# VHH binders against q7zyf1, part 5

Target 1, 260 residues: q7zyf1
Amino acid sequence: ALRIKVISMGNAEVGKSCIIKRYCEKRFVPKYQATIGIDYGVTKVHIKDREIKVNIFDMAGHPFFYEVRNEFYKDTQGVILVYDVGHKETFESLDGWLAEMKQELGPQGNIDNIVFAVCANKIDSTKHRSVDESEGRLWSESKGFLYFETSAQSGEGINEMFQAFYSAIVDLCDNGGKRPVSAINIGFTKEQADSIRRIRNCKDSWDMLGVKPGATRDEVNKAYRKLAVLLHPDKCMAPGSEDAFKAVVNARTALLKNIK

## First folded at step 18 (VHH)

Design m3
Fold by OpenDDE, last read:
Structure m3 (fold): chain B 260 residues (1-260), chain A 119 residues (1-119)
Amino acid sequence: as target 1 above (260 residues)
Amino acid sequence: QVQLQESGGGLVQAGGSLRLSCTTSGFTFSRYAFNWFRQAPGEEREFVGYISRTGGLTDYADSVKGRFTISRDNAKNTFYLQMNSLKTEDTAVYYCAAVKRFGYSYDYWGQGTQVTVSS
């Protein structure tokens, strides 16, 4: 039987353990429970008419547990990467988590051969959402990761996530441990993604268009045209592109009204 | 040849203290994390405690928390289990174990030392 190793990553209290427990009800056999930040368990799943044995290492997100956590990155085939949609800092920390993993894998390690399922968790707390779906998707898909909206509390999205996650890992294994080329095809460019991210974080219309305050009408129009081509809904399939495009249109309009 | 040897076990009265030692040879001590386990008659082997490679992290079973302490001495290739406030239920054969990678199978085991706590 195919055996796979899966780990969880993310800040403390984002619901990593809850996601795992929710899915593994009656399937998860804890082998070791310790206050040292690692829960180890095994489960059996059926994917593509195959029985797969899964070793799951649920890792605590607190820096205190780094000394233990750093030993578990090697030979990982799948990562459940979790953040809380109501706490932006947990999303912002995702890059740090990736960096930690890369560091521990070393120069011979290839993160591209690992399946990542990003879980935007705690979607049940809709009143306090601080990270929108488009932002999460853009970040995840830009890296070739799977993205899911989940609620460990309600169970929403959990089964779908795990099915896709395990399926992708099986495909990886069947491909000799290499990520299939088909999975690498991102439907948008880095430039598009960067532009969308920039626009989302801009404070004013000048910054949004990438022009200096006091720019001329011609400069504003030139900048707009460039962004319009880049972000046009017919040309850009990146998450958040429509909103970004609208923002750019509005920014241009606002600036031109004020430019005598 | 790799060796782990427990020592310091024996008979002690309830409320007393014992210090177990696990002396190691045949491998690079500093590269391993260490664990203590125990097995009572008729029971399964159970986790007692853990100490990380650097000694910066320790963990204990709930049943021994606050009473037992694990330490290591890299210079002596030895790690310890200080057992205080011993109870009759602590009676067991105590085993030391070494693991290079936490959460995986243990690489090496000691032969065990008997600890008996009398009422």
Scores: ipSAE 0.018, ipTM 0.311, lowest interface PAE 6.5, mean pLDDT 88
Fold by ESMFold2, fold request of step 20:
Structure m3 (fold): chain B 260 residues (1-260), chain A 119 residues (1-119)
Amino acid sequence: as target 1 above (260 residues)
Amino acid sequence: QVQLQESGGGLVQAGGSLRLSCTTSGFTFSRYAFNWFRQAPGEEREFVGYISRTGGLTDYADSVKGRFTISRDNAKNTFYLQMNSLKTEDTAVYYCAAVKRFGYSYDYWGQGTQVTVSS
């Protein structure tokens, strides 16, 4: 029986505990219930005909519990990293959560050898989405993390997330604690991801193409071609590439209409 | 009273460099992690960078990685954003923020300093 350690991370009230409890139902056996900001339990799962004993640490995201949380980052095989799609600040905090973990692991720690499952969770079905799926997926996959859309209310995506999550952890353990080669091929480059993110946040067609007002027709077309090659869906498998490509095409058309 | 004050903003040519400072008072500087954010007109606020309470860990938005460097000086209760190889898309109001520990929300924000990068 393989034994693994899993922790949850993310801001308070993003649904971490709901996701864990809904998946586990009654299979989550509490080993220690404390008012220290950690819910600890053990569960058994079967993945690829293998019995896995999972130590789950459902960690409180409130700043008050940092001194407790920092003691649980070591020797972790998997992280469930959660944000609420209805609250952009919970997504914006994800880099800070990674930084907190990196700090605790120290210079000898290697976060690349830990399986992350990022859960874009829908807590409040009455609230409009603040973080688009392609934005969350791009952030996650550019870091080599798994990405899932989840709903603790409906249960959508939760079983799929845990299945992929545990499978990836088993693969990592079977590869001597190193990330398998297949998991590091994300199908797009950092340059492609950076360009999509920039285009998403652009305010006008000049900025989108990276040209100055007053640019010539040739300058506009040259900037367009460079971005079009970079982002074309046949050459870029990054989340959001199709929308970014369409935006670049539209920006070129708009700019050339005014250069006459 | 807690204060965060940005300084060092201004106009700079593309390819140039600028150093922003965030001077703090009214709390124990060494117990806080710090962020830089930026906001262009009509845009949502964007994460720029992070520095841990000890300064031993930093992280950056992909768009600035390799060009921007965050540091802190505990003796002066100040942290910095060194901005190199500036591009026109770096034009924004830059905000510093403090959180006692990473989590729920940022405890304190500065008033912002304008950075304008001309091509």
Scores: ipSAE 0.000, ipTM 0.116, lowest interface PAE 16.7, mean pLDDT 79
Fold by OpenDDE, fold request of step 20:
Structure m3 (fold): chain B 260 residues (1-260), chain A 119 residues (1-119)
Amino acid sequence: as target 1 above (260 residues)
Amino acid sequence: QVQLQESGGGLVQAGGSLRLSCTTSGFTFSRYAFNWFRQAPGEEREFVGYISRTGGLTDYADSVKGRFTISRDNAKNTFYLQMNSLKTEDTAVYYCAAVKRFGYSYDYWGQGTQVTVSS
């Protein structure tokens, strides 16, 4: 039987353990419930008519457990990366988590050969969502990660996530531990993603177009044309591209009205 | 062959002290974290303590916290459980376990050593 190693990553209280428990309630055989910040369990799943044995290491997100956690990154085939949609800091910390993993894997480690399922968790708390779906998806997909909206409380999205997650890992294993080429094809470019991010976080219309304050009409138009081509809805499949494009159009219009 | 061998167990009076040793062979000692467990008759095996690969982090069950200390000696491929202020409820078979670097939670187990605390 195929054996898979899976770990969870993310800040404390984002609901990592809850997600895992919700899925594994009927299948989870705990090996050890450690007070050392790691919960280890085994589950059997059926993917594509194959029985897969999954070892799950649920890791505490608190920095205190770094010395324990750092020992478990190696030989990982799948990562459940979780943030809380109501707490932006948990999303912002995701890059740090990736950095930690990369550091521990060392120069010989290849993060590209690991399946990541990003869980935008606690979607049931809609009144206080601080990270929208497009932002989370853009971040995840730009890295070739799977993205899911989940609620550990309601169970929404959890089964779908795990099915896709395990399926992807099986594919990885069947491909000799290398990410299939088909999975590498991101539907948008880094430049597109960067532009969308910039537009979302811009302070003013100048910044949105990537021109200096006081730019000439020609400069504004030139910048607009570049962005328009880059973000055109017919050409850009990146999450948030449509909104970004509209914003750019409006920014141009606003600037040109003020430039004699 | 991988071997973990506990030693140092025996009979001790309440309030006394014992030092258990787990001597290992057949694997790279420095790549492993280690645990102590114990099992009393009729009870489930319970966690006693943990020491990280570097020895920089230790953790203990609440029942033994402040009384027990785990240490490791990489040069001797041995780690220890210092047990102070022993109680009758500490009577159990004590097991050492190894956690492989980059591996699963528990890869290897010792055979256990009996600790008996008399009143």
Scores: ipSAE 0.015, ipTM 0.281, lowest interface PAE 8.1, mean pLDDT 87
Fold by ESMFold2, look of step 18:
Structure m3 (fold): chain B 260 residues (1-260), chain A 119 residues (1-119)
Amino acid sequence: as target 1 above (260 residues)
Amino acid sequence: QVQLQESGGGLVQAGGSLRLSCTTSGFTFSRYAFNWFRQAPGEEREFVGYISRTGGLTDYADSVKGRFTISRDNAKNTFYLQMNSLKTEDTAVYYCAAVKRFGYSYDYWGQGTQVTVSS
């Protein structure tokens, strides 16, 4: 009987508890009264003919609860990291959530030996989506995290997420607490992912190509060629690479119109 | 040896007030966050309220928000639950609890104090 610890992370009102409650509704057995901002429960699941007992800590994400939740990061095998696709600020906060956990684990801790499942949650399907799937998937997969589109209202993606999540945790435990080699082959490099993320967030064509206003034609073309080789869809399998490549081509065209 | 002891429970009419105290010993009071819980007959224990180590953060169950106030006095190693505008559904055994590290089996609990709210 394998025992694992799982926590949830994410801003308030992104649907963390709804996702956990919908999946574990009949399997969540309360054994202790919840403390402020943290619910505790146990569930049992079967993965690859193995019964595992999962201790789930559903942690409140409101900044008000920071002092409470920083005590819970130690000895965690899995993290469910949630944002609301309709509220970009909840996605932009994900790096802060990781930083909070890294700080608690300290220099000896290794976040790479923890399974993360990132849930792009659809709280209200009637709202306009603010975070594209490719953006969320790039952020997640570039860090070696699992990525899922979920809906707390419809239940879409939730069972798939938990099954993949628990399976990855079992694989981690079977590999002595280290990620298997196969989990590090994501089909793109950190440099490619960083470039796509930077390009998505650039405000102008000079910044996009990494050149100063007044750059020569040769400087523009050299910067363009480096990015074009890096991001070409035939050589870069990263989420969002095609859109980034098109943006770089357009930036070059726009800059060269004003240069001899 | 860690000990928590509730006091201040009793019988009160609806609309009345009570103040519960939890006196602690056997640990460094200022290093702990504290909770109040309650349990009515035949029900599971229910979260009532929380106060952080410094007292700078408090939170309450929706059912008691605006009526109950948690405070702490580090000089007396005591924390309190001020209960105002009491209702008959507030009738329960009230427990204080100290949490050292969340998610571990070392939650310390008091023995409980009965609060009965008559109509």
Scores: ipSAE 0.000, ipTM 0.131, lowest interface PAE 16.9, mean pLDDT 78
Fold by ESMFold2, fold request of step 20:
Structure m3 (fold): chain B 260 residues (1-260), chain A 119 residues (1-119)
Amino acid sequence: as target 1 above (260 residues)
Amino acid sequence: QVQLQESGGGLVQAGGSLRLSCTTSGFTFSRYAFNWFRQAPGEEREFVGYISRTGGLTDYADSVKGRFTISRDNAKNTFYLQMNSLKTEDTAVYYCAAVKRFGYSYDYWGQGTQVTVSS
């Protein structure tokens, strides 16, 4: 039987424990979470007729527990990385979570050989969503991470997440601890993803097209053409590419109004 | 041989103070977080306090917050429990314990030291 280690990561109060408990109840030793900020559970799953024994560490996200949880990052095969779609700050913290793990693994660690399942979790159904699906999916998939919409309240998406998550971990283990080549193709390039993120955050049509104020019509059209080819929905399958393409078209139109 | 040993217990009047020490040997002290527990006669062991590997994080049971403080001295392989404003309800055998790095179990326990608070 194959034994794997999984940890949870994410800010406090994003629903990590609820996601894990809905899937793994009866297998936790909950007595000392307040003491060290970590719950431990064991679950068994069947993937392709194999029995997999999973050690799950549900780690508290509060900064108070940093010195405890830094002892649990080593030898991890899978990470459940959770944010609350109703609180954008929890999404903005995800890069910080990755940095914390990278720091504790040291220069010998390679997070590309760890399976991440990013859970865009709906904790509070009475609050509107502040991180849209395309933004979260783009962040996740551009890093080679799995992405799921989950609800801690209803349980929706949780079984599907764990099934895909464990299947990906088994594939990684069967490939000697490295990702199979077939799992690397995400349908868009890093350049496409970076452009979409940049365009989403631009507030100026000049900057959006990558031209200086005072650019000529030819310079505007040349910059537009480059971005249009890069981001056209026929060539770019990245989450958010259609909105980014529309924004680039509108920026060109706005700039050409003042240029002869 | 791994060993934890408590000291500093005894009889104290209510409202008084006492300091417990836990000395350790047989493992790398600086790599462990530590706990204090207590057990009154006929009751289960109760969590009292926690201190992280570096001493940067502490936590306490609600029943002792503001009265007890935990500290550690990594150079002396020793950690402490300062108990102030003692109550008769604090009467118990006090144990120190080391937390394993990958679990919740406390494989290393001291022998215990008796604290008795008289009214």
Scores: ipSAE 0.000, ipTM 0.125, lowest interface PAE 17.1, mean pLDDT 78

Design m3
Fold by OpenDDE, fold request of step 20:
Structure m3 (fold): chain B 260 residues (1-260), chain A 119 residues (1-119)
Amino acid sequence: as target 1 above (260 residues)
Amino acid sequence: QVQLQESGGGLVQAGGSLRLSCTTSGFTFSRYAFNWFRQAPGEEREFVGYISRTGGLTDYADSVKGRFTISRDNAKNTFYLQMNSLKTEDTAVYYCAAVKRFGYSYDYWGQGTQVTVSS
């Protein structure tokens, strides 16, 4: 039987353990109770008529446990990467988590041969959502990661996530531990993604178009045309592209009205 | 031939101390993590403790935490279980195990050594 190692990553309180527990209710048998900020479990799953033995390591996200979790990154085949949609800082920290993993894997380690399932968690929260779906999806897909909206409380999205996650890992293993080329096909460019991110975080219409305050009508139009080609809905499949394009159109209109 | 051999077991009074050793041969010691297990009569084998490949990480069962310590000596191809403040409930056959990949099945097991703690 195929044996795989899976770990969880993300800030404290984002619901990593809750997601795992929700899925594993009565599925995981702990081998031992770790007291060092790591919960270890074993389960058997059936994927495409194959029995897969899964070792899952639920790692504490608190910095205090860095010295513990740093030894568990090696030989990982799958990562459940979790953030809280109501807390933007948890999303912003995801790059740091990736950096930590890369550092611990060392120069011989290849993060590209690991399956990542990003969980935008706590979608059930009635509180203000700080990270919208398009932003999370853009970030995840730009890196070739799987993306899921999840609620550990309601169970929404959890089974779907794990099924896709394990399936992808099986495919990876069947491909000799290398990510299939088909999985690398990002439907949008880095430039498109960067533009969308910039537009989302812009302070004003000048910044949105990438022109200096006080730019001429011609400069504004030139900048608009460039972005329009880049973000046009017919050409750009990046998450958030439609909204970004609309924003750019509006920005141009607003600026031109004020430019004599 | 791969071999794991436990030593240091025996009879000890409650409150006493023992140091178990697991001497290994036939494989690259530094590439393996190690565990201690124990099995009491009529009970299932239970986890006692773990030491990582580098020795930087250790973990213990709640029942032995604060009393037991695991260490390793790569130069001697040996790892240890220091048992302090022993209790009657610590009576069991103690087994050492080796695993190349943490979280997977253990690759090698010792034959076990008897530890008896008397009241």
Scores: ipSAE 0.016, ipTM 0.285, lowest interface PAE 7.7, mean pLDDT 87
Fold by ESMFold2, look of step 19:
Structure m3 (fold): chain B 260 residues (1-260), chain A 119 residues (1-119)
Amino acid sequence: as target 1 above (260 residues)
Amino acid sequence: QVQLQESGGGLVQAGGSLRLSCTTSGFTFSRYAFNWFRQAPGEEREFVGYISRTGGLTDYADSVKGRFTISRDNAKNTFYLQMNSLKTEDTAVYYCAAVKRFGYSYDYWGQGTQVTVSS
């Protein structure tokens, strides 16, 4: 039987424990008390034609528990990284969570050899969404992470997340615990991802195209062509690229109406 | 097991039509954008058409624009290439392809289906 270690990461109150408990149901046997900030359990799952024994560490996200958490990052095959789509600050904290893990793993640890499943969790489905699916997916997939929309309240998305998560861990283990760098193909570059993020943050058409107010028609068209080639769906598979491409087209149209 | 399987190829007269299907399994269809490519004997593989993850954007090679239409059916895990007004230069092996969105895997390709357009 294959034995793996999985941890949860993310801010307090984003629904990590709810996701884990819904999947594990009655077979999660806690070994630690909540007062130390770690719930540990063991579960057994079948993925395709494999039986897998999973050690799950459900780790508290509050800063108070940092000293306990840093003891559990070692020798991890998978990470369930959770944020609440209704609270943008929990999404903004994700880079900090990665940095904490990187620091604890040290130079012998390599995050590229760990499977991450990012859960965009809907804690309260009556609350308006603050983080768009394409924003979360772009962040996740640009780092080579799996991305899922989940609901702790309804359980939606949780089974499919764990199925893909464990399948990816099995594939990694079958390849000696290391990803072939040449086989990684996410369908877009860092430049494409960065451009989409920048376009999402722009509030006017001049800034979106990267030109100054007063730019000539030729300058607008030149800037447009660079972005259009970069983001064209034929060449860019990034989440949000279609919307970014349309936004760039609309920005050009708006600017050219005012320049003549 | 990831699988892409083309079907619907065959022999047609110039000016005729043909519909290719690409049936997929072993991955979440809605996470992928898809391409059709073709390769004539002795030639490089040529882009034919693209359909976005949502189906909201399509793009085509100039040589087939207006004659070919790509579509997808997420309920059947299948996407299609409708080829109309076929020409002898459309003769090729047609491949469907997907870009895998796992951070450590590579593109998936079908085995190809032969399309032959006679004059």
Scores: ipSAE 0.000, ipTM 0.114, lowest interface PAE 22.0, mean pLDDT 78
Fold by ESMFold2, fold request of step 20:
Structure m3 (fold): chain B 260 residues (1-260), chain A 119 residues (1-119)
Amino acid sequence: as target 1 above (260 residues)
Amino acid sequence: QVQLQESGGGLVQAGGSLRLSCTTSGFTFSRYAFNWFRQAPGEEREFVGYISRTGGLTDYADSVKGRFTISRDNAKNTFYLQMNSLKTEDTAVYYCAAVKRFGYSYDYWGQGTQVTVSS
């Protein structure tokens, strides 16, 4: 049987353990609980007519446990990366989590050969959502990560996430520990994703179009045309491209009203 | 021989500031995370703050968040606690501790330094 190592990552209180518990109720037995800040368990799953044995490390997300976590990053085939859609800070911390893992793997590590499943978790169904799906999906898919909307309370999305997650890990292992080229089809370019992120975070209409205040009508129209072609939803399948395109159109309109 | 020694404690009026230092010897400083704890008379030791091995991660008790700042200087084998906007409730003996691995206990502790905040 195939043996794999999986870890969980994400800020404290984002529902990592609840997601694992709902999926593995009868077969996950926590070990090392409360002694080292990591729940370790072994479970068996069946994926694509194969039995695989999974070593799961449910890693405490509190910074206090960082020095414990650093010993568990090596030889990992899969990562469950979790944030709470109701707390934008937990989403904004995801790049920090990746940086921590990259640092501990060192220059010899290649995270492109690790399967990531990003879980946009809804911990409390009554709570206002502060990270929309397109934002989380863009971040995830632009890095080659799987993305799922999950609910720790209802269990929605959890089985689907684990099925896709383990299936991708099996494919990784069958390809000698390297990601198969054919397993990735995100439907947009890095340039398109970078432009959408920049547009979300821009400070004004001038910045959005990439022109300086005082730009001429021709400069505004030229910058607009480049972005409009790049981001048009019929040509760009990136999450959030539709909103970014609308924002670019509105920015052009706003700027041209004040230019002769 | 591993040693941690706190310094910089003393008497300060409420609203004032102090900077504590923890000087270390006898181990490879860059391989350790560090904590500050405090203990008021008649109370258990209370977590104050944490700084990771690299300094990239910090955390603080809710009671001091926004007022206290932890930093480290790997070249000097020293880490610090900057305490601003001090309150009388901050009066305690402050201890530094070194952690190599998480567990129920810390690897090494200092002897403590008294901080007294008067009204």
Scores: ipSAE 0.000, ipTM 0.121, lowest interface PAE 17.7, mean pLDDT 78
Fold by OpenDDE, look of step 18:
Structure m3 (fold): chain B 260 residues (1-260), chain A 119 residues (1-119)
Amino acid sequence: as target 1 above (260 residues)
Amino acid sequence: QVQLQESGGGLVQAGGSLRLSCTTSGFTFSRYAFNWFRQAPGEEREFVGYISRTGGLTDYADSVKGRFTISRDNAKNTFYLQMNSLKTEDTAVYYCAAVKRFGYSYDYWGQGTQVTVSS
């Protein structure tokens, strides 16, 4: 039977453990319950008519447990990366989590050969959503990660996530531990993604178009044309492209009204 | 050749103390985390304690927490299990284990040392 190693990553209280528990009901056999911030368990799953033995390491997200986590990153084949959609800081911390993993894998480690399932968790929360789906998806897909909206509470998205996740890992294993090229084909460019991110975080219309305050009408129009080509909904498949495009259109309009 | 050898076991009275040592050779000691396990007659092998690669973190089974302490000496390629306030229930064969990569089986095991706690 194929044996795979899976770890969970993300800030404390984002619901990593809950996601795992929700899925593994009756299937999760805890092997080691440690007070060191790691819950280790084994489960058997059937994917593509194959029996797969899964070792799951549920890691605590608190920095205190770094000294423990660093021992568990090696030989990981799958990562469940979790953030809370109601807490933006948990999303912003995802890059830090990746950095930590990269550091621990060392120079010989390749994160590209690991399947990542990003879980935008707690979608059931009555609280105001701080990270929209497009933002999460853009971040995840730009890196070649799988993206899922999940609720550990209701179970929404959990089975779908795990099914896709394990399937991808099986494919990885069948491909000699390398991510299939087909999985790397992102439908949008880095430039498109970066532009969308920039536009989302811009403070004013000048910044949105990438022109200096006081730019001429011609400069504004030139900048707009460039972005329009890049982000046009017919050409850009990146998550959030439509909104970004609208924002750029509005920015141009606003600036031109004030430019005499 | 990789070797893990437990020592320090024996007979002790309840309430007494014993210090077990696991001496290692044949591998880079500093790259491994270490565990202690024990197996009583008729029982399954159970986790006793853990010490991280750096020695900065330890974990213990609830049954031994507060009584047992694990430490390591990288210079001596040896790690220890200090057992205080021993109970009759602590009677078992104690095993040391080494692990470099978590998620797999333990890399190396000792042969075990008998600890007997008398009433």
Scores: ipSAE 0.188, ipTM 0.589, lowest interface PAE 2.0, mean pLDDT 89
Fold by OpenDDE, fold request of step 20:
Structure m3 (fold): chain B 260 residues (1-260), chain A 119 residues (1-119)
Amino acid sequence: as target 1 above (260 residues)
Amino acid sequence: QVQLQESGGGLVQAGGSLRLSCTTSGFTFSRYAFNWFRQAPGEEREFVGYISRTGGLTDYADSVKGRFTISRDNAKNTFYLQMNSLKTEDTAVYYCAAVKRFGYSYDYWGQGTQVTVSS
């Protein structure tokens, strides 16, 4: 039987353990309960008519446990990366989590050969959503990660996530530990993704179009045309492209009204 | 050859103190986390405490928390278990263990040292 190692990553209280527990109900056999922020267990799953033995390391997200969790990154084949959609800081911390993993893997480690399933968790919360689906998806997919909306409470999205997650790991293993090229094919370019991110974070219309304040009408139109081609809904499959395109259209309109 | 050797065990009265040492050789000490375990007659081996690779993090079983302290000396390739306020229930063979990857099987074990706490 194929044996795989999976870890969970994310801030405290984002629901990592709850996601794992929800899926592993009656399947998870805890092997070691460490009071030091690590829950280790084994489960058996059937993927593509094969039995897979999964070692799961559920890691505490609190910085206090860094000295423990840093020992668990090596030989990881899959990562469940979790944030809370109602707490933007948990999403913003995801880059830090990746950095920590990269640091611990060292120069010989390649995160590209690890399957990541990003879980936008707690979608059941009645509170204001701080991280939009498009933002989470763009961040994840731009890195070649899988993306899922999940509710550990209701179970929504959990089975789908794990099925896709394990399937991708099996494919990776079958490919000698390398991510298949087909899995790397992102439906959008880095330039498209960067443009969308920039537009989302822009403070004014000048910045949105990438022109200097006081730009001429011709400069504004030129910049608009470039972005319009890049972000056109028929050509751009990147998450958030439609909203970005609308924003660019509005920015152009606003600027041209003020430019005599 | 990899070696872990416990020392410092013996007979002590209840309320007394002992310091156990685990001296190691044959591997890079700084790359390993360390644990103490104990086994009483007729009982299963139980976790006593943990110290991380850097020594910045420690954890203890509830039964010994506040009484026992683990430390390490990288220069001496030795880590310690300070046992204070000993109880008769602490009577056991104490084992030291080394692990490079916590949560997996321990890489190396000592032979154990007897600790007897008398009333």
Scores: ipSAE 0.021, ipTM 0.418, lowest interface PAE 4.0, mean pLDDT 88

